# VHH binders against Uncharacterized protein C29G2.6: the designs that were tried, part 1

Scores and structures below are computed, not measured.

Target 1, 179 residues: Uncharacterized protein C29G2.6, of Caenorhabditis elegans (o16887)
Amino acid sequence: NKQCRDLLQCSIQKKCVNLPVLSKLVDGKNISAEMYDDIDKYTDYGCIFTTGCQDECNDCPLCLTSKLQIVDILSGEKSSAECPTLMDCALKCVAESNQDIFQINKCLRQDCAFHCFDGSCPKCSGFITRVFNQMCAAGNFRQKIKGYSGPCYEMFHEIVRAKFADRFEKNGKTRGHSG
Unless a header shows other numbers, all headers, positions and changes below count from the first letter of the chain; antibody chains are not in Kabat numbers.
ipSAE, averaged over its two directions, is called F for ESMFold2-Fast, E for ESMFold2 and O for OpenDDE. V2 adds 0.75 times the mean of E and O to 0.25 times the DockQ between the complexes of E and O.
[cut] stands for letters that were removed.
The coordinates of atoms that the task and the answers printed are left out; those that the model quotes come from them. Centres of patches stay.

## First folded at step 1 (VHH)

Design B1 (framework vhh_7b2m_4)
Fold by ESMFold2-Fast, scan of step 1:
Structure B1 (fold): chain B 179 residues (1-179), chain A 117 residues (1-117)
Amino acid sequence: as target 1 above (179 residues)
Amino acid sequence: EVQLVESGGGLVQAGGSLRLSCAASGFTFSSYAVGWYRQAPGKQRVVVASISSGGSTKYSNSVKGRFTISRDNAKNTVYLQMNSLKPEDTAVYYCARDSSGWYFDYWGQGTQVTVSS
């Protein structure tokens, strides 16, 4: 799918994914579910969905489906135990933005970001990425992610696999051709 | 070394105007979103306005229609034009560089704005 390949290229160029570091972690190996914890540390899903690659994501069905599921999950929740004030702010952004994830991102940056620096959420570094990762992996972002089987991990798996497959002779013959 | 330096604060009467400037150095300014925050006495720091690398702007509800954020990439500077100032706008104003579009990773020292009634 050209649209999803454009998303992959955008994600790399905008540094939403630290591919050089990820390549070192998985070079010459199959990507397993256990490796997603390490891979996740080098992926900025907020960047992929909004600030870096919004248009490319909207054009990629896998990414668009992941974004819509995240919005649905956020609409069903009102707070997070780890960062309650920040999450209350984030959920107001979701409610006010008519499911437009770009407007959600703008709202988060302008109305919510100070909670990272006022002591209400001391571990705010990566907060938005962490929230997106939790929502991607489960229908409840308060729950611990198990097995990395969420829709966002499926999308990420395809993105990373496609890039690594480009290194192998048989990649072009198997991409969409293995019946 | 990333640096952000605010200027232009001062004392002004209610209904007056001020223009804040933030001079940036140590990074490719045109590639980053930049924003303004403020912290009033005894209160938490809150977001005021932001501007993307492409020039798209966003404002908090409390300042919309009164404040205007702009940038000059040739001068590595972001501005906040503050009109129709109210005593409630009294705060230390900070500029900050946006990291990966989700949070601000570098901050200036702040500039004091005092609005008298």
Scores: ipSAE 0.000, ipTM 0.142, lowest interface PAE 12.4, mean pLDDT 66

Design B11 (framework vhh_7b2m_4; at its last look DockQ between E and O 0.60; V2 from the best seeds 0.00; counts 0 for: pae E 7.1 > 2)
Fold by ESMFold2, look of step 2:
Structure B11 (fold): chain B 179 residues (1-179), chain A 119 residues (1-119)
Amino acid sequence: as target 1 above (179 residues)
Amino acid sequence: EVQLVESGGGLVQAGGSLRLSCAASGFTFSSYAVGWYRQAPGKQRVVVASISSGGSTKYSNSVKGRFTISRDNAKNTVYLQMNSLKPEDTAVYYCARGYSSSWYEFDYWGQGTQVTVSS
């Protein structure tokens, strides 16, 4: 747990999260799908996993697991039974994108990200929520975002619900992960 | 005012090399992902390479191992070293600004620089 807190602190210290821009973008705004997109766009997971915070990530089991799953996805391999719905979607993206990394990343962000939050991959949603909690605390989002006054993790849940409302309605809400 | 100005294009023989440069201004360069895309006449633009604000690089399969993207935050400049050039690399190359984590999305583009690879 301490190792993962060190990682989250590193993500702010190394500017893997562009907090000055995000703080301005959320200031005085209501929760929305656009807010999810802004948070996603201004969070550099490559910096968190490798170039900025590699040692801290390797010491945090949740971060290391997430990093290794990305390696499997990019290689087109399925080496773990964890998060099968997300992994199946991601491997389909790899197959359909002719192994082009830019097309794969677009497909993952547009088609598969929902499966991080549909209950089928608690490790993915847990990691991303922890990253959000760190930026929310460091950027004082609770004082800046309108229409919500609870803790950071519930705020992120509402942001995710705003982003994926249509997908949740179509999929009928899953009961949780299948693993 | 965001500005991206490409340079370094030209005519080169197959197997040769070129180094493209992109001078950036009007934004905090070190906070953004930057990259290169190319467009041949009558064809769709395609992303070639990107480098995140944290320095992580990504390449399309068509150029991986031949092209290298780098950035110099002190000079607000991104580079594309293009080696082992092929005639199919002929295109206008554009420098682009993205977001720190969004390697597939770019919001500003330069005017482009022509690269022509002859057999």
Scores: ipSAE 0.013, ipTM 0.525, lowest interface PAE 7.1, mean pLDDT 83
Fold by ESMFold2-Fast, scan of step 1:
Structure B11 (fold): chain B 179 residues (1-179), chain A 119 residues (1-119)
Amino acid sequence: as target 1 above (179 residues)
Amino acid sequence: EVQLVESGGGLVQAGGSLRLSCAASGFTFSSYAVGWYRQAPGKQRVVVASISSGGSTKYSNSVKGRFTISRDNAKNTVYLQMNSLKPEDTAVYYCARGYSSSWYEFDYWGQGTQVTVSS
């Protein structure tokens, strides 16, 4: 999608993503799960959604949806009424992160994303996946221009492989007692 | 290869207790968050409890105070102690591995174990 590619280009050019630091994290064949928490530190979502790339984000449906979901969570209006547990968690993240947007996003993913999947807030379903996919796309772009593997790309690839393996194992069960 | 195998499900009367176990293999268990999901017939699969590599726990409001998640890194096993069971707890329970030492997103699932709570 050209609009979403334009957003990624904008995010890189406006330095909404700290690609020099990200390239250090992805210099290797396998990317550890721990590194994704660190990548959130180097992604300025305020820059992507508002100060740097607002027009490009608004034109990319995936970004616009993610932006609106984050705004709903942080504003407290609709999310507070419909997702009180998630909102209480999000407000705690804001209070404990000294207004650092990177720390807020890390806290939201690490401590609050649970509530997107416990049935209490269906509206935030897909938020973590969309943010993850945007980070993967930025990593893939970095790989293309610098020859580095994207951390989210490698893990997304492993997720897909794992899901196929699980489906394959289920379908590959031996029928009857004959091998 | 990554494997998660659940056990301990069964039929129990309302107010009773069950302990579920999930045996993990094929990865460094102590480095990952693990969780329990459940899915009732005709309903969405939802998380009920998770535990980080460091031992921090999260619970859904529907089970908080009744369920306890714990882990034994030496045995590569995660447990779900279910007390004061209700008919609404009837579901297939799944074990899942998380992405990092703190709960983030689950990438591998077990086959599930059936829990039935009669009134």
Scores: ipSAE 0.241, ipTM 0.712, lowest interface PAE 3.3, mean pLDDT 69
Fold by OpenDDE, look of step 2:
Structure B11 (fold): chain B 179 residues (1-179), chain A 119 residues (1-119)
Amino acid sequence: as target 1 above (179 residues)
Amino acid sequence: EVQLVESGGGLVQAGGSLRLSCAASGFTFSSYAVGWYRQAPGKQRVVVASISSGGSTKYSNSVKGRFTISRDNAKNTVYLQMNSLKPEDTAVYYCARGYSSSWYEFDYWGQGTQVTVSS
């Protein structure tokens, strides 16, 4: 919807997504797990949710839901039964991190992110896919990625699969598609 | 070559203030997050504060409300205003280049500047 498009545009304008650096990093590269890590590293969700694009996020249903879930997680409680696996992982991160935001972020991004894409949380995977689609379009990733000719959403699917290939195999789960 | 050069450290009494500066060169400063680490004797280096390329900031719990990180892209400089200093803040402070304020990793470091807070 328009509100979520506005959010994603804001995220780029406010440099919540470091598109100049990402565009250079992906240029001439093949899809890989490293590409996922780069995208993750140069995406500031705190900026998206609050300091950079708070109003736009509040107007985007998917963003607002994600924001509120994070707030509840940080407070040590579940907001709902939605995405229980992801939330359980996140709660453990909070419990083990001495409430330090940097440790929490590390744990969420390294340990819990997979549960966004394992089919258990379609809203998470859908939101992240949309964020990627915007940066893909704005940064012309389709023209820069080596050997790729598909749409941005398929590009992201391949990137996610490359990153979490071992975990998909181990857990017998497949990436869900929400967008 | 990427370079980060810290300055502004020194000796202060508890309750005092210091302002650290870090001059960056050798890369597009405005495109990167930057942050401050500190390392006390015999302890691990830990993140203190970070600021994204867009200006979003994060702080460790130990310094929240007392320290403020800011940046001037025109001068390729990041600052750390440290107020209400405590003896526990004594450490070598390092400037670092990073990815975003929400990320925990940084890839380049300065030489560090000593901050000593006396009781």
Scores: ipSAE 0.123, ipTM 0.557, lowest interface PAE 3.4, mean pLDDT 86
ESMFold2 (binder alone), look of step 2: mean pLDDT 84; pTM 0.844

Design B13 (framework vhh_7b2m_4)
Fold by ESMFold2-Fast, scan of step 1:
Structure B13 (fold): chain B 179 residues (1-179), chain A 119 residues (1-119)
Amino acid sequence: as target 1 above (179 residues)
Amino acid sequence: EVQLVESGGGLVQAGGSLRLSCAASGSIFSDYAVGWYRQAPGKQRVVVASITSGGSTKYSNSVKGRFTISRDNAKNTVYLQMNSLKPEDTAVYYCARDTSYLFTEYDYWGQGTQVTVSS
């Protein structure tokens, strides 16, 4: 659709995406391990959603839906009296990551997931997953695995496992769980 | 196989200290955040401390000021220094590798080490 093409043009002009990464995604070429591990450095979703390309995102249904769902999820969770430490952490992630959703998700997983296990928020199961899944639905960094169906965040796990299968086998590495 | 192995647990009197070690097999340990968890009899497993690949640390409120987490990536080892131990710290302690940078959460890879604090 033309609306989503306008978003792509804006993202290129405003340098919200790294052209080498975009070229690999468009051409279906393999992304190097370094580029794959740093994929969130190559796409500035804060730039796309909140700076420079807001109108183009609002006119692209996929982008608009992802943006609104992420905002709604974050806003809804703020009022949870049962998860105040997690909410404070999540708000800090949003404030300090310049609304780059990949950086927000990294911050949520590395800095906030702790609170799911420290007894402060037994109800946080799924919050981080929901935020990431809505971002992933935008499709910018999504790679297809033949025959895969399921949540987009699980697809990244499968891609990482497949990409580093030889490395894991060389070290006799079997994961403690499937993910 | 790649495995996390906990050691350093034991029986200690209240007010004493123990140092736990989490040694990882395999070459990708330093790329991950690592957490220390504990499970007391009849209770849920909870996290007590975590350290990111970059060295940033977090502690549960119950252990702040008493426990210190650190890492030596050259030795593929994470440590938990436990000071001023209380009977309430009695638990099996586990280390777990956090795969969060791969869009996953904590993985339980260790078998655990028993810490018993006598009153």
Scores: ipSAE 0.000, ipTM 0.308, lowest interface PAE 10.4, mean pLDDT 63

Design B15 (framework vhh_7b2m_4)
Fold by ESMFold2-Fast, scan of step 1:
Structure B15 (fold): chain B 179 residues (1-179), chain A 120 residues (1-120)
Amino acid sequence: as target 1 above (179 residues)
Amino acid sequence: EVQLVESGGGLVQAGGSLRLSCAASGFTFSSYAVGWYRQAPGKQRVVVASISSGGSTKYSNSVKGRFTISRDNAKNTVYLQMNSLKPEDTAVYYCARDYDILTGYSFDYWGQGTQVTVSS
């Protein structure tokens, strides 16, 4: 019980939540269905689960359970146990990079790619693709890109390829030549 | 052309030490993470240690506390200091540049490998 209070205090101190929204929720006012949608917009789940309050969340059973359930939902897998370390790493990269596509890619390559080769997650690229597709659908990546209306994962793919075209040319062409 | 060249392997008795070197060329070395991998006969290639462009390190559980990865950006070289070697460390050791997991394409530029044999 005190452990979940520590999580709440941490979330306030690290600014993982918007204080005006939190005030309305904890003061015992009726919560409308529209306010449930707003909670997701005003809550930085990456901050709560990984970058800001990881220890407090892991010590709070409700938070730990929610973290694992969200990972399973976002990945489209029945169990996060197959790639839990890779998933935690990828979510941390997203949370720490403020939706900067180039910084997310750099973080994934330098900090998370290790887990694709340690034998624990042979499906790592497919797993990450599914996670980003789900996060894109939830709106987490769209805020800073004007005029874009398509799936944001395809945009990530194209922008990363354009930025690192020299790297892709050596390894990237085995199929797809239209005749 | 991107190239990675490993050296420093050899035969050593259990409890001994070796230092591996990987010399890189053909890219801006300081901008990339690099790692050490190993492959024993009939087994999959697995990561041993990695070091980011900023110098942060990661180790597999099997080598943590015994191996140390480091880099020298002025020499375009990454090192693996291997202490307290065990027979199970016997493998070909490879150096590799990072992998882009976001797009699903591997940009692994692998070296030719250096053989490490631990006897006893």
Scores: ipSAE 0.023, ipTM 0.502, lowest interface PAE 6.6, mean pLDDT 68

Design B17 (framework vhh_7b2m_4)
Fold by ESMFold2-Fast, scan of step 1:
Structure B17 (fold): chain B 179 residues (1-179), chain A 120 residues (1-120)
Amino acid sequence: as target 1 above (179 residues)
Amino acid sequence: EVQLVESGGGLVQAGGSLRLSCAASGFTFSDYYVGWYRQAPGKQRVVVASIYSGGSTKYSNSVKGRFTISRDNAKNTVYLQMNSLKPEDTAVYYCAADTSLWDLYRYDYWGQGTQVTVSS
């Protein structure tokens, strides 16, 4: 779309996207949801949002909204107050990822999701829904759980439950399912 | 049914003020990022101000110090207070919620727009 032309040009010029690989993926076809995971793999979101194309992203409404969603999730005072352990984990992801949004999302998914089920954040559903919707919209999370046909937020709960099933034997309950 | 309805636009003299409102139905603003965007004739739509679920705000450089975005979650409404209006602020103003980086699956929540005209 024209709204984000300068962002696209910046992303190519600053090498935030692996253009040779990306061009091979699109090869004259319509970009499908199936292709977004491949795009994520070859896209440096930290470069797009901060180090390379910050001004161009801020001027592109779609980019600005996605960037600011991540910032609000990580810096939200209510999330910190309600879910301190989850927030500490999220801040660790930011600190250890050199401000690379792709690595932050990966870290949040792999290292922090369990805190919704360990009793430290009974109000996790709101925070996780926001993170999950952002990841789902970007396509990154969708490919990791390809084949799931239910609502996007339910996929996250099923994956975490399955991955950490042994953790639930102690209490026989899930946490963060306040729904 | 999901809808965003803008109101408060109109004609105003340079230096004047207007307050825009964006009312949501069919979903709750408190869990979403909401932005005000504007589009002048022949130009691309650009972001003016955004407000996050946590209350943090962001403004474009052209409106900093003049415009204030706020939310009233109890009324499911977001406001844009526009002060010290300039002819350059003339545009159709849009309310938007739940937009995404790559334009996929989350475009549903745009209002129809409200015209703001600033004369000198």
Scores: ipSAE 0.000, ipTM 0.110, lowest interface PAE 15.8, mean pLDDT 63

Design B19 (framework vhh_7b2m_4)
Fold by ESMFold2-Fast, scan of step 1:
Structure B19 (fold): chain B 179 residues (1-179), chain A 120 residues (1-120)
Amino acid sequence: as target 1 above (179 residues)
Amino acid sequence: EVQLVESGGGLVQAGGSLRLSCAASGFTFSSYAVGWYRQAPGKQRVVVASISSGGSTKYSNSVKGRFTISRDNAKNTVYLQMNSLKPEDTAVYYCARDEGTYWLSGMDVWGQGTQVTVSS
């Protein structure tokens, strides 16, 4: 239970929840079970799962379960049947990237997109674009780049260029390091 | 002028070997991941091998154990050593550069291609 309280405190501090939920959590010393169920209605999921509170979410069973619904989006029935190797790779990216959406994106592109082009998944056309569209639509990601009106699937590239170029440059340097 | 130029293709009998080269110019070659792609008649272009800036390699299942990708940063060149060639390896082979942001996401420079023909 302490883990889920830590998540709620993080969500307040990082402003991942909207004003009505924030007001209830700040004022109340007792957080009811009903508030945990309702948090999904008022939460910026990108903030909770990836950019703000990823460690606190991983330690909270309710949050971890909600985060794993992103896995369900990636593994939709038709895609799983048509491209099992690609789906297994995508699920591994989600599991191993500490649920950081930029690391998931990088892993999908670097480790999984290969399967779209090596002939093992002839029906992979559009899969990576669909995944990025679903990810960028989740958790109010459009609000993170004020004034951006381009295609949804380009938002991650715009975020990388505008705010996280240093992060990707550091990751490129680290990729050559064996340690 | 950013450019990739392939060479080393040709006609070879099944079981034979070829070594393809891709010479890069106009950019900092060592900072980019590069790969080899092929396109057989009537089929889409598919990746066969890739090598990261750090030297990590990946291969398609159809070429594992037969093909080896390598790079020489001092010569700005990537190589594909092709052994135990089969008729189904017949294709135009292309080298390509990743833009550096994501592997396989932005192949922004392509070579002209080199024809490999493996006789039965």
Scores: ipSAE 0.011, ipTM 0.359, lowest interface PAE 9.4, mean pLDDT 66

Design B21 (framework vhh_7b2m_4; at its last look DockQ between E and O 0.01; V2 from the best seeds 0.00; counts 0 for: pae E 14.7 > 2, placed apart)
Fold by ESMFold2-Fast, scan of step 1:
Structure B21 (fold): chain B 179 residues (1-179), chain A 121 residues (1-121)
Amino acid sequence: as target 1 above (179 residues)
Amino acid sequence: EVQLVESGGGLVQAGGSLRLSCAASGFTFSSYAVGWYRQAPGKQRVVVASISSGGSTKYSNSVKGRFTISRDNAKNTVYLQMNSLKPEDTAVYYCAKDSYDFWSGYPFDYWGQGTQVTVSS
């Protein structure tokens, strides 16, 4: 719907996705399971869900549902060995916020961002996105086709579809007085 | 426009104490969180302590129980009391107005010039 279009536009404008790199991965090729791993590394889901496009995501039912389901996944996880202090803090934010994404984001900013800079999580800027993408990954592409419809599948599928819709619309436009 | 000036560093023996000060200007000091960072030679700059506008404090695990951060809003100053100093605490200490982008993992606010702390064995 229109509100999900606003989310997509926001994601592009706020640079939550690296469109030039993503375009090179997709142009002239069939999308394979290997390409989804590459798409994930050029997509900042945290930016889409919170720091860049929070309002647009909350207004898009697909995005809002995806955020809430990821909150549920985080609530069930134990600390990561890679960044245990940061992960423990994030899990506590999720557990104490009654699934309110605004309270989770506030808690993450006020209580957990510190651990990105205290030396306990080197290269923190990539860690959260990497953990988030790993939680979203559902085996290989065939499992996603065969019935896995997790929140992250819908998110990058929508980004890929936007590019294909653009190509389709150019080819399907009716020629009027401007060719 | 924003200016931060650190002072109080010096040479001290292991087990000793130092008190650092950071004088701030060019922003509404009482409205923002402020932190102390440090950078040892060849290492990344890391935060060791921060204090919110409301007075809530955070400490890195390496300094918990030894360092105390405090602020004086009337003087636009933040302090770091460092006790039981160790050679591993040797670094240039920086004061910064906190602005975190959790998802990007980078602070983008202004840094002061720093004050050198050297702890001898």
Scores: ipSAE 0.219, ipTM 0.680, lowest interface PAE 3.3, mean pLDDT 69
Fold by ESMFold2, look of step 2:
Structure B21 (fold): chain B 179 residues (1-179), chain A 121 residues (1-121)
Amino acid sequence: as target 1 above (179 residues)
Amino acid sequence: EVQLVESGGGLVQAGGSLRLSCAASGFTFSSYAVGWYRQAPGKQRVVVASISSGGSTKYSNSVKGRFTISRDNAKNTVYLQMNSLKPEDTAVYYCAKDSYDFWSGYPFDYWGQGTQVTVSS
């Protein structure tokens, strides 16, 4: 909606996405798992949720839901019914990381991020894709990334497929939009 | 003004084949991704296959290797060739124009009335 579009514009304007660095890192590169890692590294969701775009995030249902899920994870609660597979993985990361915030973040990125894109959490994949669409447009990624000529959302799907190819092949089963 | 009209459904025995067609009008067909969705009885509508404006294809894991999506930009038509059909493929199949993201789970703007595919054992 309009409120989520305002958030996405804010995220670029407030530099919650480090677009200058990311634009250089993707320039002349093929789609790859490394490209996913660069995008993840240079997107500051804390800036989006609180320090840069708090008002815009609170007005965007997708952003607010993501922010509240992080609060639930850090508090050890399983209070949201949305995205149970992702939530279960995240709570395991908290339990296994001795409450070390940096180890929790590493565990979430390495072990749980796949569940944003495996069909089990459409709101997570939708939000992340919308953030990418904004950075792709603002950074002219279609002109910079080699071997791709389609719209930004298809580009992101190819990047995600490159990152999690092994996980997709192991799962093999459709997850669909039914959750 | 977007119109999408599916055809080619029917009753078929397990192991058989069907070819679905979708006639599109009201938009610059060659510039958009298009796809096929299905809705089995009592289930939610899910993406089966998509094809980008550049011809890049994607499939759900349940149909990969058995179904083939294609497009003919001169005829403004999308096809779904369905081989090695199983009873689990029984559903209403919808053609859709992707104004958002086929694989993000958000509603797409336009879809047809659907065509019934029934696969008997």
Scores: ipSAE 0.000, ipTM 0.140, lowest interface PAE 14.7, mean pLDDT 78
Fold by OpenDDE, look of step 2:
Structure B21 (fold): chain B 179 residues (1-179), chain A 121 residues (1-121)
Amino acid sequence: as target 1 above (179 residues)
Amino acid sequence: EVQLVESGGGLVQAGGSLRLSCAASGFTFSSYAVGWYRQAPGKQRVVVASISSGGSTKYSNSVKGRFTISRDNAKNTVYLQMNSLKPEDTAVYYCAKDSYDFWSGYPFDYWGQGTQVTVSS
């Protein structure tokens, strides 16, 4: 919807997504797990949710839901049963990190991120895919990625698959994602 | 060449305040997260605070509520306002450029020379 498009545009303008760096990093590169890591490193969700684009996030249902879930997680509480696997992982991160935000973020990004894409949390995968679609379009990733032909959302699917190939295989899941 | 130059350190009494500055050059400052580390004698260098390119801030538990990190992209400068200083805050403070991500806890590869902060009892 328009509100979520506005959020994504804001995220680029406010540099919540570091598009100049990402555009350079993906240029001439094949799809890989490293590409996922780069996207993750240069996407500031704190900025998206609050510092840079708070109003736009509040107007975007997917963003608002994600933001509220994160707040609950950081408080050590379960917000809902919508994404139980992801939330359980996140709560464990909080419990084991002595509430240190650096350790919590590391745990979420490295250990829990897979549960966003394993089919158990469509809201998470949808939101992240949309964020990627915006940067893909704005940064012309389709023209820069080597050896790829297809839309941005499929590009992201392949990037996610590359990143979590072992875990998908282990869990027996090969589900696609939609943004 | 990436350069980070810290200033503003010194000797202060417990409960006092200091403001550190770091002048950055040699890279597109506004495109990178920057932060502050500190290292006490005989101890590991640890992260104190970080600020992303988008302005999001994070703090270690030990300084939360007392320290504030900010940045001025027009001046290519990052600041660390330190209030309610304690003897435990005594260390060399280093400005750092984010080569990876402060969020992931990975080490940085660009540092300044550091500035000494000493807090007396």
Scores: ipSAE 0.018, ipTM 0.353, lowest interface PAE 6.2, mean pLDDT 83
ESMFold2 (binder alone), look of step 2: mean pLDDT 81; pTM 0.823

